# Ledger of designs, part 86: VHH binders against p49116

Target 1, 238 residues: p49116
Amino acid sequence: EGPLLSDTHVTFKLTMPSPMPEYLNVHYICESASRLLFLSMHWARSIPAFQALGQDCNTSLVRACWNELFTLGLAQCAQVMSLSTILAAIVNHLQNSIQEDKLSGDRIKQVMEHIWKLQEFCNSMAKLDIDGYEYAYLKAIVLFSPDHPGLTSTSQIEKFQEKAQMELQDYVQKTYSEDTYRLARILVRLPALRLMSSNITEELFFTGLIGNVSIDSIIPYILKMETAEYNGQITGAS

## First folded at step 7 (VHH)

Design a13 (framework vhh_7n9e_1)
Fold by ESMFold2-Fast, scan of step 7:
Structure a13 (fold): chain B 238 residues (1-238), chain A 119 residues (1-119)
Amino acid sequence: as target 1 above (238 residues)
Amino acid sequence: DVQLVESGGGLVQAGGSLRLSCAASGFTFDDYGMYWGRQAPGKGREWVSGISWSSGSIAYASSVKGRFTISRDNAKNTLYLQMNNLKPEDTALYYCARHYTGRHPTDYWGQGTQVTVSS
C-alpha cells in the first residue's frame, strides 16, 4: 500500500484576485475566501482515500470539517492573501458598525474574539514554520475525523486518520530528528480549530456572495463540480 | 523524478572547514523541510541537521551543534551545510535527504559527497 498523500497533494497554491484594490472591500474579501474554499474542496476530492469512502460519506465529512480546513488554508496562505490586511479591514468595518449602532456590543465581542483566535492560530503556525507537507497532513488529520455525529464508515475514517498521523510523525522525526518535541507542538494546535465557530467564519468571509445559502448547503455542489468549471472558480478565468 | 546531488566534499585537516551543497530537482523545493545525514564506513546512518522550508526551524545533532550551520536557498533549489572546526570523527559520506512517501524503504537521498578529515 502506498502513502495516504502524494507530492501533488502537498502542493497548495492559491491564486488571488488581481489586482488587490487600494481599499479592501467585501467583494474582494469574499472572492479571495471563495477561491481558498474551492481550492480546499478540490484538494480533498483529489485524495484516493477520500474518494474510496463514497459520495455520501465524503459530503458528511466535509460539511463537518470545512471550517477547520478553511482555517488551516488561511494560515497556510496568510502571506499570499495578505490575511493581516484583510482582518484589519474587517475589524475597521466592525468598529464602524459600532459607531453607527448597527450591531449589538455582545455580537461584536463574539466576532472580535473569533478574529483574535484566528490571528493567534495563524501566528503560532508561522512561528512553527509549518511547511506544505505538514499542512497537507494536518488537513488530512482534520478531514478524516471519525468523531463527527452522524458519520458512517467511522472505522475506515479512523484508519485513514491514523495513517495520516503516522506519516506526519515519520516526516517530522526524519526531518528534525533531535527536535523530539516538534510533533507535539504541531499537533497541540489542532484542538483550537474546533473552538472556532463556522457561523462566524461564514459571516466574516462569505457574506454577500451566497446570500442566505449556507456553506453547508453548497458543499455537495462544489464536490460534484466538473474540473473545467472548478478551475474557472479558483482562477477567476472565463 | 526526485533528484538530490551533493557536492563540496574533500580532504581537509582537523580544524578546517568545508561547505557542502545539495542541488534538488523534480519537486517543489520550498514545500518541504530538508536534512543532511552522514555514514562512516561500517557505521549506521546518522542524522546531522534539518531545516524547515523558510529556515524558521533548524535542528542539529549534538555531535555537530555549534560547528555546523545548515542553510537553504529556495530560489536556487539548493541546500547547504557549512562545516567548521572539522574533527577526524566527522569523516563520512555526507548526503542530503527529503522525506519519502513510502514507495521505497529509504528517504529520497543522493549518492553523497565524501568528507575526510585528517589528523
Scores: ipSAE 0.746, ipTM 0.887, lowest interface PAE 1.1, mean pLDDT 87
Fold by OpenDDE, second read of step 8:
Structure a13 (fold): chain B 238 residues (1-238), chain A 119 residues (1-119)
Amino acid sequence: as target 1 above (238 residues)
Amino acid sequence: DVQLVESGGGLVQAGGSLRLSCAASGFTFDDYGMYWGRQAPGKGREWVSGISWSSGSIAYASSVKGRFTISRDNAKNTLYLQMNNLKPEDTALYYCARHYTGRHPTDYWGQGTQVTVSS
């Protein structure tokens, strides 16, 4: 049996919409987020083990973990995305909604906490100086999580997750041999992903362009589409 | 058409050095991470080193760490592999490869350049 991930799964480059506007409007944010989402899903699709699970299981798996994958993607692409600027823009947009009394106090708190969690997570990952290989393995560990409800082939998924973990361990041991606790430090960040709401993420990054369409509902389509076609597929209709 | 052309291989004695180059064309070079692999006779392909599109992320196989250095010049569309303190076990066909991206799901390999290290 070959490795779970190959060299082809390491590079994860997000291409931002061009040109970057002076003011980060909702369209720009949504387009950027959409590209990251598609990149993340197509990354998953490129993994042979993922393909081996079959279409139904694949879809269910991505539905279960898309928010975590997306968040890891945000962290990984934070610099390219100017994530801090995007988040600031999102906050500004939210303030407008607040002024219009469109959100309850509780909802505002939830959303702001979520933004804080996102920022904190990304900052923490940056401080750890996570490299592309580590990100790839972390994404794989998150992707092949057998503990989501409704999944089939959970035994196989678990095997893949274990393989990802082992390969990450091997990589870290070989690459960062002088840092004995690096593996533990990076793995301990994963629980933070489970605390983040997919609904809030969807609202923050995807609202305004996809209408009432949920990320959950478009995932099967994204997984089936040709890679070259993902640009503008979500945002183009609005 | 995507092209990757490796050069710089040859015969060298143990302890010697070589510098491999990979000339890329037919695509936007700085949009892709790149990596070096090698294949020894009778063995499968082995990953050697990788570098991100901006050189911000670099990694090496444990077998070459401390001896090999990967770099790239995006202005020249060229990937490099400086190989120092070469060993007989480094003998292989060395190839450069373009990483997959979301827009291009298939990676691409060059034809390779032969590196032979004599004892």
Scores: ipSAE 0.000, ipTM 0.230, lowest interface PAE 11.1, mean pLDDT 88

Design a14 (framework vhh_7n9e_1)
Fold by ESMFold2-Fast, scan of step 7:
Structure a14 (fold): chain B 238 residues (1-238), chain A 119 residues (1-119)
Amino acid sequence: as target 1 above (238 residues)
Amino acid sequence: DVQLVESGGGLVQAGGSLRLSCAASGFTFDDYGMYWGRQAPGKGREWVSGISWSSGSIAYASSVKGRFTISRDNAKNTLYLQMNNLKPEDTALYYCARHYTGRFPTDYWGQGTQVTVSS
């Protein structure tokens, strides 16, 4: 059997809404985040190993890990998205909400801590100089996580995760032969992804969704979309 | 398809310098770390140096550390190896490489460029 991922799965190119508005608003942030989410879902569904698990398992895996995939995507696409500018705008909005006493202090603290964790994660990935191949395999390790509750086919999912880990190891060892600890430095970043709340991610990035639908509710529909519909969502209006 | 084409090799006197280039095509160059390897006649392949996509991480084999410098130009899809203070022991076919995601070949390798260092 061939590799888990092909060169097509390594390439991950986000197209941003244009033009960027004078002042960032919830609609621009939501559109940008939606494009990244759709790109991430399209990436996952195109993997033959993922397809082999079947529709029900695919839906369960993505529902369990979409926030981890999304966060890896934010780190990978941070420069294209001007993520630091988006986060600064969100922080400014939160500071104004504090002044107006619109949100509880506990909620503000939770959200600010989430933003801090996200910034630290993105900074650590940038410092490690993670490339497209490494990102693709980190996303595969996250996607093929056998430890989420309610999963079937857990032994097959675990085998795909182990295959991802082995192929990442081979790449890192061949590319950076004298840097013995690079793989360990990369892998130790992954547990931080599970400390970030999917509910807070949804509130920060997806508040502008039309119809007030949850990410959990739309995942099955996104996974069933035809390629043309995926392309439409990635580029915005058809 | 992935293509890697090395150039810049030649005959040089011990203590001299050469700059190798590798032109990459058929894939998104800046998505991958790249490396240089070499193979002397009758010997196995030896890893020489590796570089990450943005040049933020670089590593060298002990045998070349302090003498060779790896670099890349993503706008030109080109990988470079600056070789200084060359020794007869550096005589080899030099090739640039990218990890192959299939089983065989194990890596994408160029045709190589011959470096011969006279004593």
Scores: ipSAE 0.562, ipTM 0.838, lowest interface PAE 2.2, mean pLDDT 87

Design a15 (framework vhh_7n9e_1)
Fold by ESMFold2-Fast, scan of step 7:
Structure a15 (fold): chain B 238 residues (1-238), chain A 119 residues (1-119)
Amino acid sequence: as target 1 above (238 residues)
Amino acid sequence: DVQLVESGGGLVQAGGSLRLSCAASGFTFDDYGMYWGRQAPGKGREWVSGISWSSGSIAYASSVKGRFTISRDNAKNTLYLQMNNLKPEDTALYYCARHYTGRWPTDYWGQGTQVTVSS
């Protein structure tokens, strides 16, 4: 046996497209988001416990939780991504759409509310000073969620989630021994991830995708990629 | 291949100060929270202080609060413990640690650095 995650799974390093354009555009935002998405799926694929569940279960789990993993990744990589600058560019585009009457006010309100929820989440994680180990285990808790409809092997998934929770608790208890409420403050942030619309996430970050396909439909293909193909997608190499 | 090497211990008079250092290698230092612990002769290990990766969250044992300051330099992969107004009861082997979940030993720690406080 041993720990659910190794040091390799704690390390989560996003490489941004370069150079950053002077004016952010849909293609740069989409490329950046795609790299984070691929990094997140590669991270999940590399976990031995995840591999042990089998391909069909792996696909079902990631399809159910990709938006939660992606949002945790946005929070963790906010500085590397200059996420505040990306969100400001999206807001500017939306404001221009209002002025030109190209988008309904109700739709703009929905998208702005999503951006505010995302900013609130990222700010709360920054305030809590969540480290790489804590992020890795929060992602594991989200990934090994046994409560999604249609799952098989739910007892094994639940076992892995409980192992993730236990190892996170052990880490927090040992590292911040006198901060008795740190774990509770961290865990109470997770329910907010399920309130964020995956459809709005796709519209904000993935509008530039070639072929106009949903993330849900792409996931099975991404998970089946060879490591070299995966790395090629992340770096943009052929 | 996690390695932690403590230094800076020594003999000091009550009321004096010492600064401990811990050099970390074999892992990405800024991905982890770190802590200092101590063990006095014939006693169990006592947690002293913990610090998050960016230094945004810091906690101290009640026995050292106000006298000790934990800090880190991520560029140097180094953890520090500034100890002021030392008391004889602070005499112990001081070690830095990164918590390791799972099996024995439960923590990655160094060999420690001895701190002796004379009355």
Scores: ipSAE 0.569, ipTM 0.833, lowest interface PAE 2.1, mean pLDDT 86

Design a16 (framework vhh_7n9e_1)
Fold by OpenDDE, second read of step 8:
Structure a16 (fold): chain B 238 residues (1-238), chain A 119 residues (1-119)
Amino acid sequence: as target 1 above (238 residues)
Amino acid sequence: DVQLVESGGGLVQAGGSLRLSCAASGFTFDDYGMYWGRQAPGKGREWVSGISWSSGSIAYASSVKGRFTISRDNAKNTLYLQMNNLKPEDTALYYCARHYTGRKPTDYWGQGTQVTVSS
């Protein structure tokens, strides 16, 4: 039994849409988010353990955790994405909707709180200076979560999660030997992901591109998509 | 045009040392994070080490941690990789690459320099 992750799984390169517009419109934001989503799912597909679970289980697993994976991706790619600028743009767009009285006061509060949580999470990860390996293992831990309703092969998923945790522990111990509490500091950030609404995330990042289509409904398609089709799909959606 | 040129590779015995250099041109070097990758024969590309634009963040693959040291000189537009205690399994084509940015959504890498470690 080899390791759950290899060095090949550390690489997580997001390509932003080009050219970057002077003003970040909803379309640009949605395309950027879509690319990150696809990258995240492609990353999951590249893990042998993920493949071993089978297509049905894989789909269910990603459906359950896509928001968490996406959020980790946002944190990891925050600089490349200029996430702060994107979030500011999203807020500006929301303000227009607010002025048009399209949202209830409660919904506005929920959305703004969600944006704040996203920003805080990403800032916290930046402050921790999380490296590529740590992100990879954190994503794996999130991916192989057995506590989602409706999952099959939960015992196997749990084993994979444990393996991810052990490998992360080993990595942190070896790489950051002088920081005895680093692992704890990193892992304690994971609960924040569960507090974030997938629905709100979808509304903020994807509504301009996919319209009434849910992320849940397109996940099976994305997981079946070939790498060569990835770019085509992104270009077609833009 | 963006250009990355690696140098410093060669043949070395196990336990030996090499220092790789990557000369960057055609872009503002200190705006970008950089990383080293390598590709062994019959294997895919693998990440070796990365460094942020200001050297404030550094990371290593577990296989090279404690042996390799990444650094950069922004004044010289050069990325370095000091490789100590080399092992036969370190044999690969080593290449340097520029990280993506929101402003420049393209990745660039050099042609690489060959490192061969004999037993």
Scores: ipSAE 0.005, ipTM 0.224, lowest interface PAE 11.5, mean pLDDT 87
Fold by ESMFold2-Fast, scan of step 7:
Structure a16 (fold): chain B 238 residues (1-238), chain A 119 residues (1-119)
Amino acid sequence: as target 1 above (238 residues)
Amino acid sequence: DVQLVESGGGLVQAGGSLRLSCAASGFTFDDYGMYWGRQAPGKGREWVSGISWSSGSIAYASSVKGRFTISRDNAKNTLYLQMNNLKPEDTALYYCARHYTGRKPTDYWGQGTQVTVSS
């Protein structure tokens, strides 16, 4: 049988909104994050194995793992997004909220801890020098997770996850043949993705665009969009 | 169409040096880790060295560690192998490679460049 992913699935190119404002604002951050989210959904829906599971399963999988996919996307696109600059702007806004007593100290601690976890994750991926092929397969491992509550077709999902794991192993073993522990170093990064709150991700990156609408509620609509509509969202084309 | 074209091989005396180049086309070069392999006459293929997309992770076969240096130039879509202190046992066809799952063989290999080391 053919591979789980093709070369087209390895390519993951984020187009940022332009021009970048002199001072980052909530709307620019939300537009950038929305483009990454749409690119991630478009990536997932283009996988033949994913399509084969059917619409109900597809929706359930993406609802369960969108935060993990998004975080992998942040790490992969960190340079294109100038993620460090975005996070610094968020921290600055958060510090201003403390000074103005707009947020509780408990909430601020939770948000700062999330930012630290995100920075730590992105730094670990950068230190490992994870490439596009490795990111594509890590995203596939996350996407085809059979252990989320309420899933149907769990045996088929597990089969696709195992296929992703095997193909990633083949790549790492071929590319870095005598670095016998590289795969283990990569895979032990994945559990950290499940420790990051999707609720806090929404607050940090999506407040300006989404408002009262949760990402969980829009996922079914995004997955059903035609390709032209996806292209419009990814590039911001009018 | 993935293409890998090696150059820089030749005949060299033991203790000498050669620099191999690999021109890559048909894919986004900086999305992939790359590696060099070699095949000596009458022997199977041997992995030589691998490099991650931004050169942050590099690995070498024990037999070449300290003598060979792998590098890449993503702007030029080119992979390099600097070979120093060459030994007769380094004589082989050297090929650059990118992994590809789902075909036989499972790698995109170039046609190779011959390296011959005389004693």
Scores: ipSAE 0.740, ipTM 0.890, lowest interface PAE 1.2, mean pLDDT 88

Design a17 (framework vhh_7n9e_1)
Fold by ESMFold2-Fast, scan of step 7:
Structure a17 (fold): chain B 238 residues (1-238), chain A 119 residues (1-119)
Amino acid sequence: as target 1 above (238 residues)
Amino acid sequence: DVQLVESGGGLVQAGGSLRLSCAASGFTFDDYGMYWGRQAPGKGREWVSGISWSSGSIAYASSVKGRFTISRDNAKNTLYLQMNNLKPEDTALYYCARHYTGKYPTDYWGQGTQVTVSS
């Protein structure tokens, strides 16, 4: 009973490291991406429906969908992040690596294709003028995916996903009554998220992580962080 | 607590213009699409126009398309409806609205501002 998400879950405000360096570097990109990842995890763990599934299920869900949540976050926060500038710098670096023959041509092709898919996704979302409410519910649809292997409470996860879909539909139909195809245009964007490699996302945005740790390995730690510890991570305060 | 306060209504002659304003408070205005609705005496509520958060998507009811313009100022938390070439059929109480999802999905509507168009 009650809505899946409250107004507090619609609000999603990323605080960037300041100031932006004169030349983009691996450290700045990694810190920016880490802040977005931490904000996304904090968003998920604050949802009552998510908490109700229990710690083991929560960890499994986030491990399965973090790349989808992160990509939606990149699209939502593209302006705040100056994402187009970050991606241009990455592309320039990769093209220089091709000229210097430092990386496999096949690997560079895979990474460039991933960047193109990401740019097209973000551009599509921007053209649709997706708002905070719509983003919150798209993230909820992705988070409550019952399709991942090894999940328990699959029926309850499916119910939460269906609830998210119904609440998004009602919002779109009431807000844009005469635009009968807006919901369809939004929902057909989602399958592209599952085609993007989490390994390539990790390479592009998280190469600066100390100790060469994987995102999969740090998810349980992030989900258990206290609010003060989480705030320290997203502000860099110590 | 979500609050929407409409203003700018009044009595105007056919062919005239009015600009309605809606002051929003109690939520982050630029996170939501907004819309205008109206209710004429003895009729149900009719959707008039909707606008996305950055004004990139706008839709109008066929009855007002080409005459009305919806806009918003996110810095001022304000929604606007510019009404031109008004007709007696436009006479109604005009409401601004934000969707609400709860036990019974509905809308946050203000109390409205009366628009009366004389022939």
Scores: ipSAE 0.677, ipTM 0.872, lowest interface PAE 1.5, mean pLDDT 87

Design a18 (framework vhh_7n9e_1)
Fold by ESMFold2-Fast, scan of step 7:
Structure a18 (fold): chain B 238 residues (1-238), chain A 119 residues (1-119)
Amino acid sequence: as target 1 above (238 residues)
Amino acid sequence: DVQLVESGGGLVQAGGSLRLSCAASGFTFDDYGMYWGRQAPGKGREWVSGISWSSGSIAYASSVKGRFTISRDNAKNTLYLQMNNLKPEDTALYYCARHYTSRYPTDYWGQGTQVTVSS
């Protein structure tokens, strides 16, 4: 049946909102994050193996893993997003909230710990110098996770995950043949994604979302979009 | 459209140095590893050096290790190859390519720049 991913699935091009404001605000951050989320879902939707699982399974998988996909996307697109600048702006907002007694200390601590975990993850991926092919397969591994509650077709999902792992191993062993332990160093980073709260990611990046909607509620609609409508969301042009 | 344009080749004496450049356009340069290859007259293409997207991982063919240095400037979408202690056997057409995988040979390579090393 050929490889799980084609060369087209390696391409992951984020188009940022323009112009960038002089001072970052919640709406710019939300627009940037939304574009990355839409790009990530479009990437998943384009995989033939994913399509073969059917609409209900596709929705359940993306609902379960969108935070892991989004976080991998943040790491991969950190430079084009100026992610460090975005995170600094969020930290400044949180520090001002502490000073003004606008938010509980416990909540601020949870959010700051999440930001530190995110920074550590992105930094570790940068230090490992993860390439575009490695990111594509890591995203496939987290997408085809058979262990989420409520999933159907778990044996088929597990097969696709194993195929992703095998193809990543083949790629790394051939491309980085002198680095015997590279694959192990990469794979040990993945469990950290499960420790990051999707609710806190939503608060950090999606607070500007119009209509009082959650990411969970919009996923089915995003996955059903026509290609032209979907591209309009990614580019902001429609 | 992926476009790669090499420059910096020329005629040089054995023991001399040259610096090659590759200007990339039509794709997100920062997302891809890049490599330099070469092709001598009547021979197949051979891999010379590769560099990851961030420059954290670099590899060289044994024939050029210690003499050549690969580097990149992601802000300029440019790949470089510094060639020192050149030998007549380094005479070849040098081309850059987007490094897909060793498993999937890429069709995304430049037209090349000729390097001729006289004895």
Scores: ipSAE 0.000, ipTM 0.114, lowest interface PAE 23.1, mean pLDDT 81

Design a19 (framework vhh_7n9e_1)
Fold by OpenDDE, second read of step 8:
Parts: structure tokens; C-alpha cells; sequence
Structure a19 (fold): chain B 238 residues (1-238), chain A 119 residues (1-119)
């Protein structure tokens, strides 16, 4: 069989909502996040191996790893998104909630720690200067994780993950031959993704999205929609 | 090279009108959202108005809403800002800008055109 990923899977172009508002409001943030989420899901959908798992397995797989994929997407698209600005805006919005005593001290701490983790992760990836191929393979490794509960076809998923790993190894060896430990440095970042709360991510980026619909509930819909359909449809243009 | 050249600024009395133009070159104009900003003396940059690539989405700052109209001609690679009922507080250097992209992570903006509104 051919490679797990092709050059077409390396392309990961996020288009931000336009026009940009005078300030980054919750609507803009949600729309931006939604576009990234949709892009990530449709990226997964474009992989033949993913398609081969079947719709039910695909849905379950994405439900299990969407937060990790999303986070990798944030890292990869940090510049085009102005992620630091978005996160700052989110913090500012949270300040209002804090002032209104809508959140417990513990929850505030939890949320702020999560934001810090996101920033640190993205910064760490930037420092590593991860390229498009490496991101693609990392996303594939995360996507084809067989260790999530409730998954079917786990043996096949594992095979795909191994294939992704092998291809990444080959790529890094060929491209970065002078950096002997690059692969290890890259892979060691993946555990950080598992420590991030999907619930908090959802709260930060997707609160207010279409009546507070859960990401889990919309994933099947996202996987079925046409690629061109998600632009501006969820939150509307700001 | 990406170039944005603003024109149409000048001195106008309060209540007057101006039409600003921004000529874009060095990139595919209709692939990008555009916006106008301004900077008054001693103040920071202020977002004024934005328009999507197809003009399907338009937004204005609250301070200019109802008075300013943003538009674009993709065939001419030109962005416009019609400014009506100008006020002294509108005095600023007005600049057009292209939104950042993955390839170009920073917004591009022109040198600006001066708009001065007298009382």
C-alpha cells in the first residue's frame, strides 16, 4: 500500500473571518475556532486510511481526539490566527466574568492554567520550528490513536498510527539528517496534548456557538458537510 | 511586493465629505479581506471599517457607523472609504490594510492619507 499521507495532506490553510472587527469579540473568536475545527476535521476526512475505517469508527475517533487535533491546529496556525491576541482577548472576556463572580476561584485557576498550557504548547512548537509535513504526521499520529475507550477496529487504527510514525521518522531523517534527536524532540510534545481538557477548550473557544451545542454533538455533522459550507455558517460573519 | 497606496485625503470642514481610495498591487486583491484604520495625533491605531474579499461582509466601528461606507472594486484592485458628515474627531491619518494570512502573518498597510476636519 501507498503512504498514509500525501503532499495534499500537508496543506493546512486556515482562512480567518473577514472583516476583522474593531476588537476581538466572542463571536469572532468562536467563528475563528470553528473554522479551525472544521478544517481539522476535513483534513482528517481527506485521508484515505481514515475513510477506510468507516463512518462510525471515524466519528468515534474524531470525538476522542478533536481537542488534540484542534490544539495542534492552533499551534500550526498560531501566526495566521494571531493566537496570542485571541488568547489575550479570551482572558479579558474572562475578567468580566470574574468581576461578576460567575466563576469559582478554583475554576478560574483551572481555566487560566489551561490557557497557559495552550500558550506554552504553541510556543514550544514554534521554537521547534515544526514544518507542515511534521504537523501533518503529528496530527495523523494523534488521530489514529487506538487507546481511546470505545473504539472499534483498534488493530487497524494502530497500524495506521505506526505507519504515520514510520513516515514521520523517514521524513525527519531525510530532511533533518544533521539533527539526530529531532524526531524525539517532536514526539515528546504529544503527551502535553493529553493533559489538556476538552471541556475547557470548548468553553474558551466555542462558548455561545449555536446555542451552546457541544463539539461532540456537531462532529458527525462536520464530517458530513461540504468543505465550502462551513465558511461563515456557524456564527455568521462579524 | 505588496503595495498599498492611499489617496483622497485632505482638509475638509465639519459636515463635509471625502472619498478615500486605496490602490493595491503585488498580490491577488480579491483573495483578501481589507480594512481601513486611522491614527489620530497622540493616539493609537484605530480600526475603522472592514470588508470581506467579495464584499459579502462589512463592518464599521461604532464611531463611524452610519457616516462611513466601505467598498471595493476587485477589477480595479481598489478599496474605497466614503466618509460623510465628517467631524473634527475624525481627523487622522487614514490607512488601508490587508489582513494577515499564513504566508504573510502580519497585516500590510499603506503609508496613509491625512484627513483633517476643521471646526
Amino acid sequence: as target 1 above (238 residues)
Amino acid sequence: DVQLVESGGGLVQAGGSLRLSCAASGFTFDDYGMYWGRQAPGKGREWVSGISWSSGSIAYASSVKGRFTISRDNAKNTLYLQMNNLKPEDTALYYCARHYTKRYPTDYWGQGTQVTVSS
Scores: ipSAE 0.000, ipTM 0.242, lowest interface PAE 11.6, mean pLDDT 87
Fold by ESMFold2-Fast, scan of step 7:
Structure a19 (fold): chain B 238 residues (1-238), chain A 119 residues (1-119)
Amino acid sequence: as target 1 above (238 residues)
Amino acid sequence: DVQLVESGGGLVQAGGSLRLSCAASGFTFDDYGMYWGRQAPGKGREWVSGISWSSGSIAYASSVKGRFTISRDNAKNTLYLQMNNLKPEDTALYYCARHYTKRYPTDYWGQGTQVTVSS
């Protein structure tokens, strides 16, 4: 019918916990990440096309792609979050853990490689000067991925993904008409999201929240929350 | 409602300069890339220049590259086009645009500002 996303879906504003502590700790990092995750889930839930797929399909879709949405959110909100400062604190903690022999060398290597890939991704998005409209549509392309195992309604999901791709293309081609390669430079960034481990993301950003429970396990609960409850989680109001 | 209001056009002699402004309202200006287009008498619409949200990416039509400079002030919700070394061929109605506006969903949102360059 109309466009896949409205102006309200383009707006994506993260409210950080305040004040930022003088020395970053697991609690602050976890709260910041949780706010971004809740904002991302609320964003997805507000899309009419997403709602039209039904609750079971919606849950399966978000469980499959939450890490990709979260990583895009980290890139989009990197300045607001002072993401570079958060990642530096995590690296410092990992180096201390090496000295105290608390983590295996192989695991530390995997985590460091994940951090480097995340930094490279965020830097590439910043260099391309990706705007809110482009981020909204990249998130939509990721959200409406028909190729995750176990999905039903894959034909409808694919049609929504194609609609997202077409609308992004039209925007980029009209806004940057003579920069014929901008769209290709943007889209080629997306495959890297699939290579980032959701398990490592959980360890880096959600250690204080999940304990023995995965993000995958809490997603159905988050998606069923009322709007007021979502807003409470995003702003830390309790 | 999304609104774009262009100003700064006028009559100028060849070799002269003009600065166009576009005042944006009704949306979060810094979430979107913006562009300028123009339509000369008896011709179709032509894209002139585009700028990303933080000015990190800028592109120009070959016909204006080196003479025109696009810029934006996100604090003032304003888009600019500085036009130098104007030629009679630059005579056109100049439009400020944001893609997918409710009023002009296919192309341009603004009403335009007329630029006339005499020989």
Scores: ipSAE 0.730, ipTM 0.876, lowest interface PAE 1.2, mean pLDDT 86

